VHH binders against q84jc2. Designs and how they scored, part 143

Target 1, 232 residues: q84jc2
Amino acid sequence: MSKMRNLVEEKFLEFYESWVIQLELYLHQLLIAHNNNTMSETELRHLISKLTTHHKAYYTAKWAAIREDVLAFFGSVWLNPLENACSWLTGWKPSMVFRMVDRLRKSRVVLVEAQVKKLEELRVKTKFDEQKIEREMERYQVAMADRKMVELARLGCHVGGESVMVVEAAVRGLSMGLEKMVKAADCVRLKTLKGILDILTPPQCVEFLAAAATFQVQLRRWGNRRHYVTHS
Key: E = the ipSAE of ESMFold2; O = the ipSAE of OpenDDE; V2 = 0.75 times the mean of E and O plus 0.25 times the DockQ between their complexes.

## First folded at step 9 (VHH)

Design gb24 (framework vhh_7z1x_3; at its last fold request DockQ between E and O 0.87; V2 from the best seeds 0.82)
Fold by ESMFold2, look of step 10:
Structure gb24 (fold): chain B 232 residues (1-232), chain A 125 residues (1-125)
Amino acid sequence: as target 1 above (232 residues)
Amino acid sequence: QVQLVETGGGLVQPGGSLRLSCTASGFTFDDYAMNWVRQAPGKGLEWLSAISSSGGYTSYADSVKGRFTISRDNAKNTLYLQMNSLQPDDTAVYFCAKEVDLWSEEYTGSDFDSWGQGTQVTVSS
């Protein structure tokens, strides 16, 4: 039973809760823009810019935190169990966002042929980039399964002094490799998001961002209500 | 076109304090995390601290945690490092570094794409 949170977990929990509250406020603005046909293209582009800046700000905070402790982002204390179950390499899976685009196409968003072709090209590229990262993660897992590295970790549990320092150095090296893979995954996430927003028109971008924010907020709300029931 | 200019270095006695500034131009300062990095004589680069683009998250290397405080003023395009309880081991050139564009096509393992010229901090009696 791991009750104590380390410093990174405590600090990022505070950041994340504030970040989500602001996302909810932006969602409110997106829903108003969705329901109000009086907004100019300039106003829509400004709202879209606020959302993209907000998402970028999350990742700059995450990358700052990862430098202190990348492992905090695997099974994060600031996420409920449902949110953690949906994670791929510490975040949303890039290729899954295209299912949301597909559902919008079926219900409300009319895309011209050129947009459809560009989105399918982006989907293929995104999946390719994901698979490249998954291969890198597999190589990392093979390296971790190296019997010598397992022996070094075991020694750290049972030996003190200078041997502890050597094991700690080896563990730090493994964490640095994991950090780079998480950052690569984050870049694919942002590249995919930017690619979608570049293809869609401003009103379509508002629809997409509203759907994405709604999903994230609902996933958190539903998972948190489950959490309340479990503890009381 | 990106320019980062550090100021505020100098000579200080052990236990003293200094405040460094880094003025940024040529890019949208508010879009990027900013970092402080130092290089002691004959040593490699040591990352010290990061601050997120909004200023909402800060992180520190163990060697400076509790003694150094990073901050930013996005209206002035300026990054700060408040350094307290300085020790001789803190003697180094201090650099301001801009984080890479997170929307870049491929992560190459490099976290910074731009650096300042540095400002010298010397801690001696």
Scores: ipSAE 0.726, ipTM 0.894, lowest interface PAE 1.0, mean pLDDT 85
Fold by ESMFold2-Fast, scan of step 9:
Structure gb24 (fold): chain B 232 residues (1-232), chain A 125 residues (1-125)
Amino acid sequence: as target 1 above (232 residues)
Amino acid sequence: QVQLVETGGGLVQPGGSLRLSCTASGFTFDDYAMNWVRQAPGKGLEWLSAISSSGGYTSYADSVKGRFTISRDNAKNTLYLQMNSLQPDDTAVYFCAKEVDLWSEEYTGSDFDSWGQGTQVTVSS
């Protein structure tokens, strides 16, 4: 009865650490671009494309990992406790990104009225999609208390051929339900990110991506430096 | 127009090795995760392996873990599956599957939006 190592947690930890290092390098490039008034639109679009590709690489890796173990993403070992505390369905809450966008209103690069209108429409749509997913999660939590789930919990106390197979099938069903919800949430995240980048000009995109990456990197650094009584 | 074409299937002996290839066209290959899925005679579809868009992360079904290796060459728009220690139970039609567009589409409950026609792998003496 030894505790077994979780291979998915180990592999994704290695992936994530490398991904964050590259994000920090891209953040450096974004900050240089933001401070360089002579960078061409083509050069800015190329840099934005690199960040877009980098985020796509993360979500495609995440989906590959959750096919093996979606539960690894609920209380992830590659995230510190602060990062985990700030998670909504295994990642950032999509509507939160509009707070980063609001900072652009006070920037040297001014949003025009047409952009403000489109961003507000996107914000409303994003909140609607979030609420839809939250209702799905509530239904999932209620279904966990279903009669059949209670019966499966009782069967789990009696290890044997049929009982073991029935419990394993139920756990697979629960994992599939969580996987579907996480994937739906990730699609809302990426649609929201794409929508914002489609509305913003290249200089505004660079500023937005720099703000988002700065927040992510600083949250990680702050959490890693905090002394926690229980897990320090 | 998305096209996925599998090649490399055939007849192999138990314990043998085989390398499958999938050539992709009609989309930006390096933006999407790719998957291998199989269907054995009289059985349903079984997911086997996934690879992230960059190739930086891979995953495998328990049935093939340690025996199969997924890889990709983004410069050639090609996905691979290296199959080692083949068993008679590996006999199936093998499909290349493109993952749904996470960037621009709403999640419909399906992980894949495009499939190849499949390539037959038969493991026998």
Scores: ipSAE 0.775, ipTM 0.910, lowest interface PAE 0.7, mean pLDDT 87
Fold by OpenDDE, fold request of step 11:
Structure gb24 (fold): chain B 232 residues (1-232), chain A 125 residues (1-125)
Amino acid sequence: as target 1 above (232 residues)
Amino acid sequence: QVQLVETGGGLVQPGGSLRLSCTASGFTFDDYAMNWVRQAPGKGLEWLSAISSSGGYTSYADSVKGRFTISRDNAKNTLYLQMNSLQPDDTAVYFCAKEVDLWSEEYTGSDFDSWGQGTQVTVSS
């Protein structure tokens, strides 16, 4: 039996399932474009734009949901355990996409020196931004265990209404911090993605996006198989 | 320049309904999530509702859940808020707000970068 879900979890689950289906469709188009090399630069740019718009759209929905319940994203019932295990602050780790870029270099794709330098600069910046967010995240997490909360924990759950208010206030405080950090992380994700796409040529972008989408889809499939879950 | 213009406010009796509109210009409307917020006299800004860029996802504050409905028409660059079962506590200036560019260099802590002039909603018997 599945665990109980709140309304936000149910709504976002439905959204995410639809979003993934559309991602798979785009992945198919990317693979066709990459393998056949029949598309014009204009057509490739259009395809890239559709994918980037799709990713942006995900985060507009995510942020809407976070305003209702940011904690839902730390459970992420719409993801399998493998996907969750690979998540950093409720999503993919920004620095991870450079592994996809490295794949390009090992393929038939030739990156010029200028591109390589720019990518390295972006990598360094991305890692710096990740670390900054991580440090701030830790502060919020540790702050949850203040003196009052520790004392309440010791006393157990058999305390009156005033204790409930204290806990709720603490949770609200944490949630506000988490929301800020998650949004910051999302910005780093998208900025990193944009940075990569700005450095690469349209054909290279298509290959990169195909690789990234493939990895995302396969990770989901691998995780589902490990837990004997069949999804349509 | 980004411009947001709210309309549809007015005076209504308790239990009444209003439909607010927000017309957007100066940016690619369908690339951004949009929000409704309000400010009552002597109170701070209160977030009410959000809608994703495509309209595929909506969210609501507990104070308006079940009574208000957010929607958008991207072809018309227009955001809507259907308000039903209005109460005196809903009296406020209502604003539409544009979310920040997600491709920005850094998240500054502000979710919104543009607001309209607002439209007055008064609920009174």
Scores: ipSAE 0.906, ipTM 0.963, lowest interface PAE 0.4, mean pLDDT 93
ESMFold2 (binder alone), look of step 10: mean pLDDT 79; pTM 0.792
OpenDDE, look of step 10: ipSAE 0.883; ipTM 0.955
ESMFold2, fold request of step 11: ipSAE 0.673, 0.685, 0.709; ipTM 0.884, 0.884, 0.887
ESMFold2 (binder alone), fold request of step 11: mean pLDDT 80, 80, 80; pTM 0.797, 0.799, 0.803
OpenDDE, fold request of step 11: ipSAE 0.899, 0.896; ipTM 0.962, 0.962

Design gb26 (framework vhh_7z1x_3; at its last look DockQ between E and O 0.85; V2 from the best seeds 0.81)
Fold by ESMFold2-Fast, scan of step 9:
Structure gb26 (fold): chain B 232 residues (1-232), chain A 125 residues (1-125)
Amino acid sequence: as target 1 above (232 residues)
Amino acid sequence: QVQLVETGGGLVQPGGSLRLSCTASGFTFDDYAMNWVRQAPGKGLEWLSAISSSGGYTSYADSVKGRFTISRDNAKNTLYLQMNSLQPDDTAVYFCAKEIDLWSEEYTGSDFDSWGQGTQVTVSS
């Protein structure tokens, strides 16, 4: 029997470090596939499938973790300050992936007109879904300053069983609101990613995934280079 | 069609143990997180435990932490809940729940899109 506290941060840190190592291995495979023409379409589809499965593994683990402690994902200890500075609702901002898509438009493999049209439609829908969540965030932040929340904060200054129970119920309600918001944002992220992959050919998917993984890995490396682990 | 079938419920004495199983069909089991949820007599649904698609991450409600263990066998399309140190207030119908398809669905406020019919667990002397 462990006397250890509920350490979602520690547990997810271990998960995330392992997940990033595997992402780097997949990135290496994506770069080889992109720079060489030795892989068949079937082999490319299998590689793309491995990346989508890897991202699904991350989000299913994240949702399991946020059921215990959603606040662990706001200012995450497994992310360096640069990674945290680039976060939008605990992850990447969905519309930002279209920068990687724009690189495909300028690649040697030209996107056909039908693909460009579908990507533009997806971009517009993604921005619309993103704005809906931003409005929900604003309403949540305004609700935090609501009179009832101010009254509950005042009650938290008193020590006592009844006051503690009321405050704990309010904190649970706040956490549930954040959980729903994060889950909505995650669904927009994955729906956007799926939409892009559904529009692109297998070679274009490999190029896109390589670009996305490269940015994620480089952001982590750049942030880590500026920081030393304190208390080694 | 998604099907989830729970088995392993029954009557057990306080301090006893029980293992629940949930057999899944009709979807790619190893692409989805799975959950256990219960409903005690006259009460609402209570989430108990979650396991990631690969089994690499698990989580638990405070009420069952240290007593219950969630696991999965992706080769057998089966989810498990090992319940130890059972207490009378663990008496409930236990449901296996499939997490929504994060990859293709809009979030509607519900975390689950499919449920089993439940299995009854009764903890009594």
Scores: ipSAE 0.808, ipTM 0.926, lowest interface PAE 0.6, mean pLDDT 87
Fold by ESMFold2, look of step 10:
Structure gb26 (fold): chain B 232 residues (1-232), chain A 125 residues (1-125)
Amino acid sequence: as target 1 above (232 residues)
Amino acid sequence: QVQLVETGGGLVQPGGSLRLSCTASGFTFDDYAMNWVRQAPGKGLEWLSAISSSGGYTSYADSVKGRFTISRDNAKNTLYLQMNSLQPDDTAVYFCAKEIDLWSEEYTGSDFDSWGQGTQVTVSS
C-alpha cells in the first residue's frame, strides 16, 4: 500500500495531524470551562482567544500551502473520506455553522432578541456570499476537466514548444483563479465565525466552540475507524 | 505603524550564500504569516517563500526549493531567509511582506498589506 504524494501533501499532513492534536487538547479545556461554574469572564475570554488563534494559525498554514499547490486541497490526503465528503471548497461550509448554533439554541443556550436578530442578519449575508462563490466555481468546472485532458495529451503526444507554453499558462491561470476562490471562501468562513463569536456571550462562545471542536474531532475519529490511512 | 526592515543583502559570487533578516515592529508579529518576495531588474514581483504564523508550515516557489530556507524567531520579531547556491539570476531586490489579517478583513484579492523597503542581492563574478 504505497502512496505517491508530493511535498505539499507530505508537509501539510504532518502539520494537520499536529494541529488536530492541539485542537483536541483545547476541546478538553473547553469542556472543563463549560463544567466549571467558577471561571471568570477573563478566563473564558482567554480560552476563547486561544481557540481563535488556533483557527487563524490553521489558515495561515493553509494559505502558505495553497500557494504551492491549491489542487492538493481538493480531496486532501490528510483527511479521511468522511471528512472530504463534508468539504465545500476545501473546508466547512459557512452556512452549516448556523445549524450548530440552532442546535445549541434548542438545548440550553438562551439567546435574547437582539442576538437572534444579529444572527439572522449574519446568516443571510453568509448565504449570499456562499452563493456568489458557488456561481464563480461553476464557471471553472469545465476548465478543470479540460486541464486533466491537456495533461493526459502531453503524456501521450509530441507537442511543439509554443503549444506547451500556452497549456502551462492556461493551467497556471486556472490554479491562480482557484486559489483566489479558496481564499475568498476561507474569508467567508472566518468572517462568519468571528461574527458568531462577537454576538454570543463568553459562556455561549465556549459552548459553541466546544460543539464545533467536538464535531470536527468526532468526524475524524469516526471516519478513521471506518477507513484506514497509512504512512511511514 | 507597521515597519519591516530588511538587512543582509550584498554582493556575492556564484555558488555563495547570504542570510537575509527582516525586523518587524508595529504589529503582533506572531499573529501573521510572513513572506519573502523579490524583484529582478526589469521584471515583476516573484513570490519566493511563506511561513505560517507559528512557524509550523513553510512553503517555497519551485525556483528556490532546496536552496532557500525561510524561518522566523517570534521572540525577536524577526523573519529570516537563508539563501544557498546563489546564481546570477537570483540578483534582485528582496522584500519581506506581511500577510493580511485573515480574521477581521474581507478578502480583496491582495495577500499582503505591508512591505519593507527591500535589500539588494547581487550575484556576480
Scores: ipSAE 0.709, ipTM 0.890, lowest interface PAE 1.1, mean pLDDT 83
Fold by OpenDDE, look of step 10:
Structure gb26 (fold): chain B 232 residues (1-232), chain A 125 residues (1-125)
Amino acid sequence: as target 1 above (232 residues)
Amino acid sequence: QVQLVETGGGLVQPGGSLRLSCTASGFTFDDYAMNWVRQAPGKGLEWLSAISSSGGYTSYADSVKGRFTISRDNAKNTLYLQMNSLQPDDTAVYFCAKEIDLWSEEYTGSDFDSWGQGTQVTVSS
């Protein structure tokens, strides 16, 4: 399915495609590292750092793009329907990563009691932060149905003059709110990620990051196969 | 200590061009997105442009699209703003701004944690 794209969508699509390619490369390295016990702790830390830097880089681009058009991220054309369906406020849901950690615990990963405790504390905090953001989003979503937006609905796209200006102002205000919420969500994402990585040992981090990257890449592949999404 | 120093401002005639530079120190420059912001007399801060940490993505305010170009040299810890087709309305103090640490705590609503002192750009006949 081909969709009309705005400039921001096109630019970010291009960026994201490149970013995903690099992610796949890192995934390959992570998998090698995970299966190869010969890597030193220093080497593992470097690999972890590279990947975390890559993730941070994504959000630096995202935030730049959001400043132009935050709405583009609520209909992310660079994502397939499956990816979009799994999105929470324009990205992965922070609390989801704890499910990945739990899976690791059932594998070869042995967490000491202190790690388990810290992870649980982080989980609780993350969920709390998610809920806080969700409440704020609900407020904004309800607010979108205000008088000005009703006016937009009534007048349609063929109106001009002062009414258009008023509606545009309202949309700008709403967009600003959405931008704030998206950024807040992103902060929770990265804080959660950092928190997990700070708790885990380097080998555990590699395994976790490999699992996360695998999930992301496979989600994209599965979605593309199912919905025949072309981004070119 | 984070330091940002803007240079390149000055007086220019309408239609003229200027290139601003922002030299960064005190942090890992290539880990952060950078921004240009300006403040005209009697007006609030206006975001103009952003560039991702690697420079792989750039964005612009509608007011400067097609006229301004943001770039960076991470090896030199320098941010640039090429300003073409300058207009009187572009008269302002121009600031480079560092985005917040994305690993930071709760988002407080502030996108930037560090600013330069700014450089004056005056567009006048």
Scores: ipSAE 0.895, ipTM 0.961, lowest interface PAE 0.4, mean pLDDT 92
ESMFold2 (binder alone), look of step 10: mean pLDDT 79; pTM 0.795

Design gb27 (framework vhh_7z1x_3)
Fold by ESMFold2-Fast, scan of step 9:
Structure gb27 (fold): chain B 232 residues (1-232), chain A 125 residues (1-125)
Amino acid sequence: as target 1 above (232 residues)
Amino acid sequence: QVQLVETGGGLVQPGGSLRLSCTASGFTFDDYAMNWVRQAPGKGLEWLSAISSSGGYTSYADSVKGRFTISRDNAKNTLYLQMNSLQPDDTAVYFCAKEHDLWSEEYTGSDFDSWGQGTQVTVSS
């Protein structure tokens, strides 16, 4: 049944394609809301909630999938090469979303001093959390070169029943370490997203989410265009 | 605050079926992934299955693939595990477990932040 792990790539590809289609539909709604400036606070909060729920659906699906095969998320088959090249620990780099906050400088509602201060505090905390994860990744990579792993690499040159079982156990251990690191990174991503949404007004949240979704959709289109042109 | 209550366990013969339920309260059920985990007597915890917040994605441990089916009813705040073709080795206490809060300020390294009390499943003649 270990061969059934290849099905994670197929199942998540199917999930992800549907998820992106729905993201594009939500992006259309965000752009309409941003351009009209006539919606009530309740209507805007409802739209923001739909996007938040959509992102939670992605991360809960991702966490379910990594329990079967975390390695599927390193060099994912449902992402094009450009999307994969831009990934930091299987997803977007949390501090990069503050670049999207720069778009708010062109909004109808100017950020008040209290919001600027809170956003700067969140930016600093997000960078600190990123560095903590990067140190953990470094520790993980160093641990891969420990005595046990080096010895297993030697044995990997020879095929034998016991060597195969020992290698499988070591790979499982590595996968568990990667799973925890990916989960820690995802928590920083969603904590950063929540923090931004908590600081911003509903119209500013709509503008921010529209900018983020636009970037994600365009990055996918740019990468798909290049892939098609290259292979055509 | 967070409460998870498992029901549906019991004694069943090899080849039989059972349906476990887990009723959740104290949190927004449809925001979280849910898991089934078991512990056989004298052994460690074994993860069995996970389901995404919407129910749109499911995953299974190799030991239960094709025999167990996870599902959820978000309107009823209830998680299910349909167990078919039960074997003596499936004898264990079955726990429903809530995935770590993705909005939390720190990932603790623990895979689950809340557990039920468990329900006993015994597969024996």
Scores: ipSAE 0.707, ipTM 0.876, lowest interface PAE 1.1, mean pLDDT 86

Design gb28 (framework vhh_7z1x_3)
Fold by ESMFold2-Fast, scan of step 9:
Structure gb28 (fold): chain B 232 residues (1-232), chain A 125 residues (1-125)
Amino acid sequence: as target 1 above (232 residues)
Amino acid sequence: QVQLVETGGGLVQPGGSLRLSCTASGFTFDDYAMNWVRQAPGKGLEWLSAISSSGGYTSYADSVKGRFTISRDNAKNTLYLQMNSLQPDDTAVYFCAKETPLWSEEYTGSDFDSWGQGTQVTVSS
């Protein structure tokens, strides 16, 4: 609905700006914890829990918003052009987080052999799940150019009665297909994130989360300055 | 065991108001989005409203937008639906529904993983 879309964009923009401000505050805490290696395991677990809760708040809000208007999440008004250019199906590409994990292999806190094996298994599974979604995305795009859709578009050029209802039903079907795809992608993201956090020790989790949050915050800052730099 | 219990339904005149409550137990309430769904006599399930885990974001179906307000009290593990300007077409069994866990290994794309028993709302003169 066009009226519902305008309200979703406005509401989620307000939500997202507040969410990012809180992310920056948590990033500050993560950086202090990472640089101060004397913090207790209990204190580190508490901080990790805050970040996990914060990300859950984002995805539960996103899914609530998608029920009203999934298209608001493609080329989002609350993201700058650089952030939008770096998006894969409305968010971060799941396999990209293993780049952050690779930094841990070169850090002062060394991963043990058992962790390396589990992370490689998770990386392979994540890439497999990601490829399945990419194939579905390709099928969706091809289906939009099918003879049936082209004929339906022709029908849409004529206004009145049954033709309007048929076109509206088709557009609704397209939106539902995108909702399913976005939710599938978000599930792969969250399974990957949870998997990594379950494998890592609390100090390694803090380092990982700090790296991820730093990248997200810096990308927003770079894009807000209207530079022609993009990452695809 | 996840348990959801709805209360607050009843008979009300057109134009009237009702406040539904849903008490949750058996899970970490503030980790999950919550929903209100209804089923009118002889019809399928209709999603009405969703609220994020923190309460920071809410969404509504067009049929109830501006009339219904969803809210939650995470300290009390309770979800609410304030219904104003009730119409005869709002007559239905109202269900509290828990969002499918985002961190679940076996998430299959289902919208809800748990439901309450429902509470009957009848709008009639």
Scores: ipSAE 0.626, ipTM 0.848, lowest interface PAE 1.3, mean pLDDT 85

Design gb29 (framework vhh_7z1x_3)
Fold by ESMFold2-Fast, scan of step 9:
Structure gb29 (fold): chain B 232 residues (1-232), chain A 125 residues (1-125)
Amino acid sequence: as target 1 above (232 residues)
Amino acid sequence: QVQLVETGGGLVQPGGSLRLSCTASGFTFDDYAMNWVRQAPGKGLEWLSAISSSGGYTSYADSVKGRFTISRDNAKNTLYLQMNSLQPDDTAVYFCAKETGLWSEEYTGSDFDSWGQGTQVTVSS
């Protein structure tokens, strides 16, 4: 049913808009905590937990949605063109998150040597995991371009509705491969995020999460205001 | 130790309704997406429905959309499947399945890392 593909996009757009609004509220709390230092360690850990839970809510929703229509996440309608241009396998590139970590080196809350070493080890591991996924994607794309394109062309020579049904089944099969790659990428994203949060102290976690959320929110605002703001 | 226990299956007439429940233990229930999957006699596994960790997003297979409703109660660590307008083709063993761990060391390509024992649903002709 052609209506089925539009419904996933509409449902996830509604979900995502609400999710971003809540992210902005959490960002406000993170900035207050970071700038005023008014929270206890227990309160900081609770705030960090809220952000972690919020990101898990996004990925569990995303996985539910891609099981129904993974292609909705390649060129997402709930993302503006700038956000889509910055995507790597339907989301942020895991190694790019270390740019947010690098901001901590310049802050008044400095990293100790042991933390720097652990973060460098995590960065290397994250880059390795990314390259592994990229190689799998390239192999998948080559395989699709060869045999499946020939199969689809042959199926297009049959008459009417029978051809349509067979083509739809073939497209669903191809989509299942994309689902596995997207899930692999998302696991690297969340493993990287968890790893960083496990290495950092609660005040450093707040600063890191504030930087990441600020970038996400500002990227969305810049893209929504279109080309004229980007060039100013 | 992850444990998933399904209840609510049974014999029902065509057009009837059943509500399945799945009680979860041994993991932080509200951190994971949950799924319902079935297996009809002599056939492979068929995914039916998924629900996000918060319950804020649900998805359904075309075969059950509009007839089945997935929901969860995180305070009770319980997953539900409300099945309406049951048809003979819905006869199957129904499984509660936990989504693979998002914080896992490596994604193995498996959609689910834990399953319940299943509950039998039989829709009589």
Scores: ipSAE 0.626, ipTM 0.853, lowest interface PAE 1.6, mean pLDDT 85

